# Ledger of designs, part 8: VH-VL binders against q9zst9

Target 1, 202 residues: q9zst9
Amino acid sequence: ATLTPNHVAKSLAGTSVYTVSNSDNEFVLMSDAEGAKSIGLLCFRQEDAEAFLAQVRSRKKEFRGGAKVVPITLDQVYMLKVEGIAFRFLPDPVQIKNALELRAANRGSFDGVPVFQSDLLVVKKKNKRYCPVYFSKEDLEYELSKVSRSSKGVGVSQHIMVGSFEDVLKKMELSEKSSGWEDLVFIPPGKKHSQHMQEVIA

## First folded at step 3 (VH-VL; framework fv_ustekinumab)

Design n6
Fold by ESMFold2-Fast, scan of step 3:
Structure n6 (fold): chain C 202 residues (1-202), chain A 120 residues (1-120), chain B 107 residues (1-107)
Amino acid sequence: as target 1 above (202 residues)
Amino acid sequence: EVQLVQSGAEVKKPGESLKISCKGSGYSFTSYWLGWVRQMPGKGLDWIGIIYPGDSDTRYSPSFQGQVTMSVDKSITTAYLQWNSLKASDTAMYYCARRGQWFGDLFDYWGQGTLVTVSS
Amino acid sequence: DIQMTQSPSSLSASVGDRVTITCRASQGISSWLAWYQQKPEKAPKSLIYAASSLQSGVPSRFSGSGSGTDFTLTISSLQPEDFATYYCQQYNSYPYTFGQGTKLEIK
């Protein structure tokens, strides 16, 4: 691995996800699909975490008084994952639809959290190059519309790459010099890259 | 415009040494890995390895480790692929290609190829 | 090493046809798959990266799909310039490996 955990975590700063915490401020864990392992659930939409909380309250009396939905940032999640805690992400279904459309997979499934990137959109600051990676395809399209003012319509999707957030993190962890993976910065949904870079980089 | 221009065709005998070249232009040569790919006549593509021109760090395919040497000369933005002792089985088209970055860290720009023929 | 197997090895088609080529990896490679087009006596040209993303300048009739071990390249309405050999390549781990190629010929 050529990137430190701190470098990877810094690329994830500012993006909130939602989980359920008990009155002792502990994550509420669930069984994996096979029932063999305890996993923490992290939702990209607050409403999905609230639905999970309702399910927990209906099935477990001890959580009815003090359980709550809490936000946690992805850099904090990543550091907990480095310490060995397992998590499952529940993606925004709008972004799942966007990923499937880009993959031309009308009836397929998408494994993982969709993230979007374009080689036409790179940020320079202090002679360093940063490549924004978006959790929202719509946010990336907005930024691309500023760069490509003459033909944003019929060609815009041809410049958008889609990947799994989990796979991208693994690639960053294993990245070698000048592969470009060290330049990635994840953009929170609803934020412009210029606003986020200003807050994270300097 | 990004371009990779390779040296001309070579005809050699078994046991001879050879060094072919690939000159990059239109981009920062020292900022991208450069790869080599072999294609034997009528066959598919075989990855040989990649070299980082900034410090000459290399990654070889196990099938080619010890068979060839990759090197670069940054002053003339040129990469080289070298054999100390050619074999008839080295007869092939050899391509150089730039490795892209991020999601696109595949071979995004290719040279025209150098045909190497090794026969008695 | 990860082995890449393409199917079919060759196929014949007519202009206007929908053509599908598949590529299977011997191990999971996530979405780290590229597709290349090679015309006779020419260098390969990159078409698709990250399994489904089109390279700049590649016509929209080309599309890629798949993840894990099973991948597909589709040409929705074949044009005369599309007759070529197509290669998949995994770039998930070293050594990088290519499929054996699929030759697309005029019917």
Scores: ipSAE 0.234, ipTM 0.713, lowest interface PAE 4.7, mean pLDDT 84

Design n7
Fold by ESMFold2-Fast, scan of step 3:
Structure n7 (fold): chain C 202 residues (1-202), chain A 120 residues (1-120), chain B 107 residues (1-107)
Amino acid sequence: as target 1 above (202 residues)
Amino acid sequence: EVQLVQSGAEVKKPGESLKISCKGSGYSFTSYWLGWVRQMPGKGLDWIGIIYPGDSDTRYSPSFQGQVTMSVDKSITTAYLQWNSLKASDTAMYYCARRGEWFGDLFDYWGQGTLVTVSS
Amino acid sequence: DIQMTQSPSSLSASVGDRVTITCRASQGISSWLAWYQQKPEKAPKSLIYAASSLQSGVPSRFSGSGSGTDFTLTISSLQPEDFATYYCQQYNSYPYTFGQGTKLEIK
């Protein structure tokens, strides 16, 4: 038994990304590298979507009317992906830099959207476990600093793991119940951990 | 297979006119912007501009505006770069390149280049 | 116009070395940066787009990073075929502008 689409979508609730839509609220789609597929672009940074919109506006023939930047949540994106719509993410460049610094020993490129996790931040209830996954390394570090103080000043930088959001989603989709992948909860950038966890756990 | 094939090398005198070509194949010619890039001998790359073959819409670099004209002939999937009056400073390798339509724009396929020599 | 400045202008390296080339924009360009490789008397080849995404067919030893104004191209283990000139290019706004190039030479 694999995780349902609704379970995966719920773990993604509250995170906004930005896309470009036309005057009819339809996504602006781009060709893939081979010119064979239409792909929607989703930016984690609003300013990146605004820059994309500026380029799109210079291509007058590719829109039926005015185009605009619109926010969409990752749970909505995931459900559209389940329905067959392809999306490509443009990550926050600050987080790409953070991911590359953490993987210095491997010195490979980072492909996909960086996500960060620490075993020190797992939230345990008697019957259930909740594992927060952060889109912002800085947000994770802030929460780790609270745990460090509670642990009499234990250091925090050595306890951060990095992965690809796209790979994590794929593993969640393929996992069986009780594998541990069902425990993941994605934390929106800039949102306080405790507030988001209350919304997800309820 | 996407391919851009450019016309052969040209040797001209200052004041002469010139029109060089770039023929696209293996893709929908009218669906992609096509760009032109200059490289003077021993120097780096200079972006000239881009043209959309579907409607001949153009974007020029300010340094090339009025110096050259970009055009296309859709019936033979060919783009052109032309000068009304060449100068010695136009001596360079000229590349055409297709602009990709995904994840923002970059030049994904390049022609082999056309060497233009303008000497007195 | 947005000016792109690369450093160094040239460097010498040996096969197996880790090589780093930097590119700086005079204004913020977000992630709208590409890297190209050019061998003598050949057309440029696309390596990286959107600052960090590898072009199809490009070896994994190439990687890009950076955002805003400061960008880096890294070759983790230099191969003989990697000796070439490398260019960055911003495509955030018109006119698109290239850096002056970094020539990578055999030590």
Scores: ipSAE 0.000, ipTM 0.457, lowest interface PAE 16.6, mean pLDDT 80

Design n8
Fold by ESMFold2-Fast, scan of step 3:
Structure n8 (fold): chain C 202 residues (1-202), chain A 120 residues (1-120), chain B 107 residues (1-107)
Amino acid sequence: as target 1 above (202 residues)
Amino acid sequence: EVQLVQSGAEVKKPGESLKISCKGSGYSFTSYWLGWVRQMPGKGLDWIGIIYPGDSDTRYSPSFQGQVTMSVDKSITTAYLQWNSLKASDTAMYYCARRGPWFGDLFDYWGQGTLVTVSS
Amino acid sequence: DIQMTQSPSSLSASVGDRVTITCRASQGISSWLAWYQQKPEKAPKSLIYAASSLQSGVPSRFSGSGSGTDFTLTISSLQPEDFATYYCQQYNSYPYTFGQGTKLEIK
């Protein structure tokens, strides 16, 4: 059997993204290129959501009085996605730059939301194994600096890997129990894995 | 440094049993999956399966299920690939390789290979 | 099982050339594709993971692209040591499957 939606959602707890809602607490949805589907926009930076709100207000007068930027956690987003609501993420451009540097791409582009991981950073709590996945490369580098200091020579060759958040979620959904993919825990930007795991991991 | 060192070449007759080895060093042996890949003479790569040394969980390719057995001995950080009864069609180079974690589920470090020749 | 098909099966190129090798999956595999290099009589060496991410220690002239079913490996400026056979491998689902290989020969 594959991993349950509740397991995947739990791995996403605590990370906020930003969207626009109307006065009825409904998401403001955008149409795809053909106008055939409604898609929610989720921004990793609050300022990007504020820019989207300004565009909505300029084009639809009914949103001017009650439309607002609201935070929503990725576990809530994931459960709405499971129910059939389509979302598109707008990533942090700093992390796009970080991903392109790791790909050794001089003229490339990155599709999706970058996430970062290292095989040198695995957390064991009681008898359970957890692998932190970072939305911020800088946060992962901070944690790896502590490993490198403690393990002279071993941490000199830091092994930071980059992937697409959307592809990682899809892989988790399709993975069997005991594949290792159930070990992933997404770390919110600006938080240490130890702080995050104390707050959300039972 | 991470190393996988495999046992030496084997020359066997059809019907004989065989067990080849792959010894890991320079990393936490029980924390990474270890895979086996076959390469027949002049042919490409065929995935046999993977084993997790921490609990001996295995995943076999359907083509190899029941034909070979993967096992590990954690005390000497060694993995094994075993045949109960060899066939001429088992003649190939056999590689062990460490499977990297998650984003890097590729085989990131490889043994030098064990050549198995089965002939009368 | 997911079938991986590479093209071309072989090619010859000169030092300094840009070389592209293509890999096609029979089903969508997102980005879960790796590329390997195998020199004569040696074990394979990992080059690229997650379709486009360069493995540590691999020269920047190597790059990968693609998602879903169509993938490409590019060598931007071919060097003599790049003579080898190249394999793609999907790791989206079990069983893992390799392409048949592309043999690259220096003219």
Scores: ipSAE 0.516, ipTM 0.822, lowest interface PAE 2.6, mean pLDDT 86

Design n9
Fold by ESMFold2-Fast, scan of step 3:
Structure n9 (fold): chain C 202 residues (1-202), chain A 120 residues (1-120), chain B 107 residues (1-107)
Amino acid sequence: as target 1 above (202 residues)
Amino acid sequence: EVQLVQSGAEVKKPGESLKISCKGSGYSFTSYWLGWVRQMPGKGLDWIGIIYPGDSDTRYSPSFQGQVTMSVDKSITTAYLQWNSLKASDTAMYYCARRGVWFGDLFDYWGQGTLVTVSS
Amino acid sequence: DIQMTQSPSSLSASVGDRVTITCRASQGISSWLAWYQQKPEKAPKSLIYAASSLQSGVPSRFSGSGSGTDFTLTISSLQPEDFATYYCQQYNSYPYTFGQGTKLEIK
């Protein structure tokens, strides 16, 4: 069997993104790339959501009062997407820069939200295997530096893989148990995996 | 380092059985899927299937289902590809390859290949 | 099954040239595309994963791009050791499928 929506959602617990809601607690929507549909905007940086709110307020009087930036966790976002609600992510530009730097000789743009992982980093807790996926390259680099220092003879090249968060979610939905994709746990920006695992995995 | 070492070349007649091997080392054998790929003389790559050594779960390409059997012996970190009755059309180079994980869920390390020649 | 089609089937180039080869999927595969290099009488070697990410140890002159159905592999300044056959492979869904290969030959 493929991974359930609840399994995928659980892997996303604890990561906050930011959106704009109106006074009725409804998402403020924008047009998709084709102009045919309305989609919710989710920002990985609070300041980007605040900039979006300011832009909306400048164009529509009804958002001057009661509209606000609201945090929502990625597991909640994922369940809303399962129910048919469309979202667009606005990634952290620092992480876009990091993704482009890892793709040697590639110039231009990065599609989607960058996420980073290494097959050198596996966490075992309560006899279960967990594989952290980072929204921040710097957080992964910090953990890999600890592994290289603690493990004698491992002072070799560190391997950081980069990909799109949106593509990872689709792949998890297509993957079966024992594929390794069930082991993924997304690590919130600025948080160590040991702290996150302790809070979300009992 | 990660290594996959395959058994030597085989010369067989149609109707004979054959079992070739692929021994993994330098990594956790039971933690990665292992795949088999066929390359007929002068042609491209053709995926046969993958096996998970931890529980012997398999996924076959529809074109190879029932034609070959994949198996594994965890105690000696070795995977096998077996034919019950070889055909001339089975003449090819057979590669085993480790399937990576997550973003690298592709064939990241390859064995040197086993040449199988089936002729009357 | 997802069909992978490469273009061209072969091309000739000189050392120092910029070379581009393409791969098209018969249906959307997101970024789940790999590129492999195979030298004569050798096993394939992985070059690119997730359409555009360079495998560890692969020279920076190699780059990949694309998403969905159209993908490219570029070698920015061809070296003698780059003359080989190149294969794309989708790993979006089973069964895994390879392109037919692009043979890169010396001019």
Scores: ipSAE 0.391, ipTM 0.766, lowest interface PAE 3.5, mean pLDDT 85

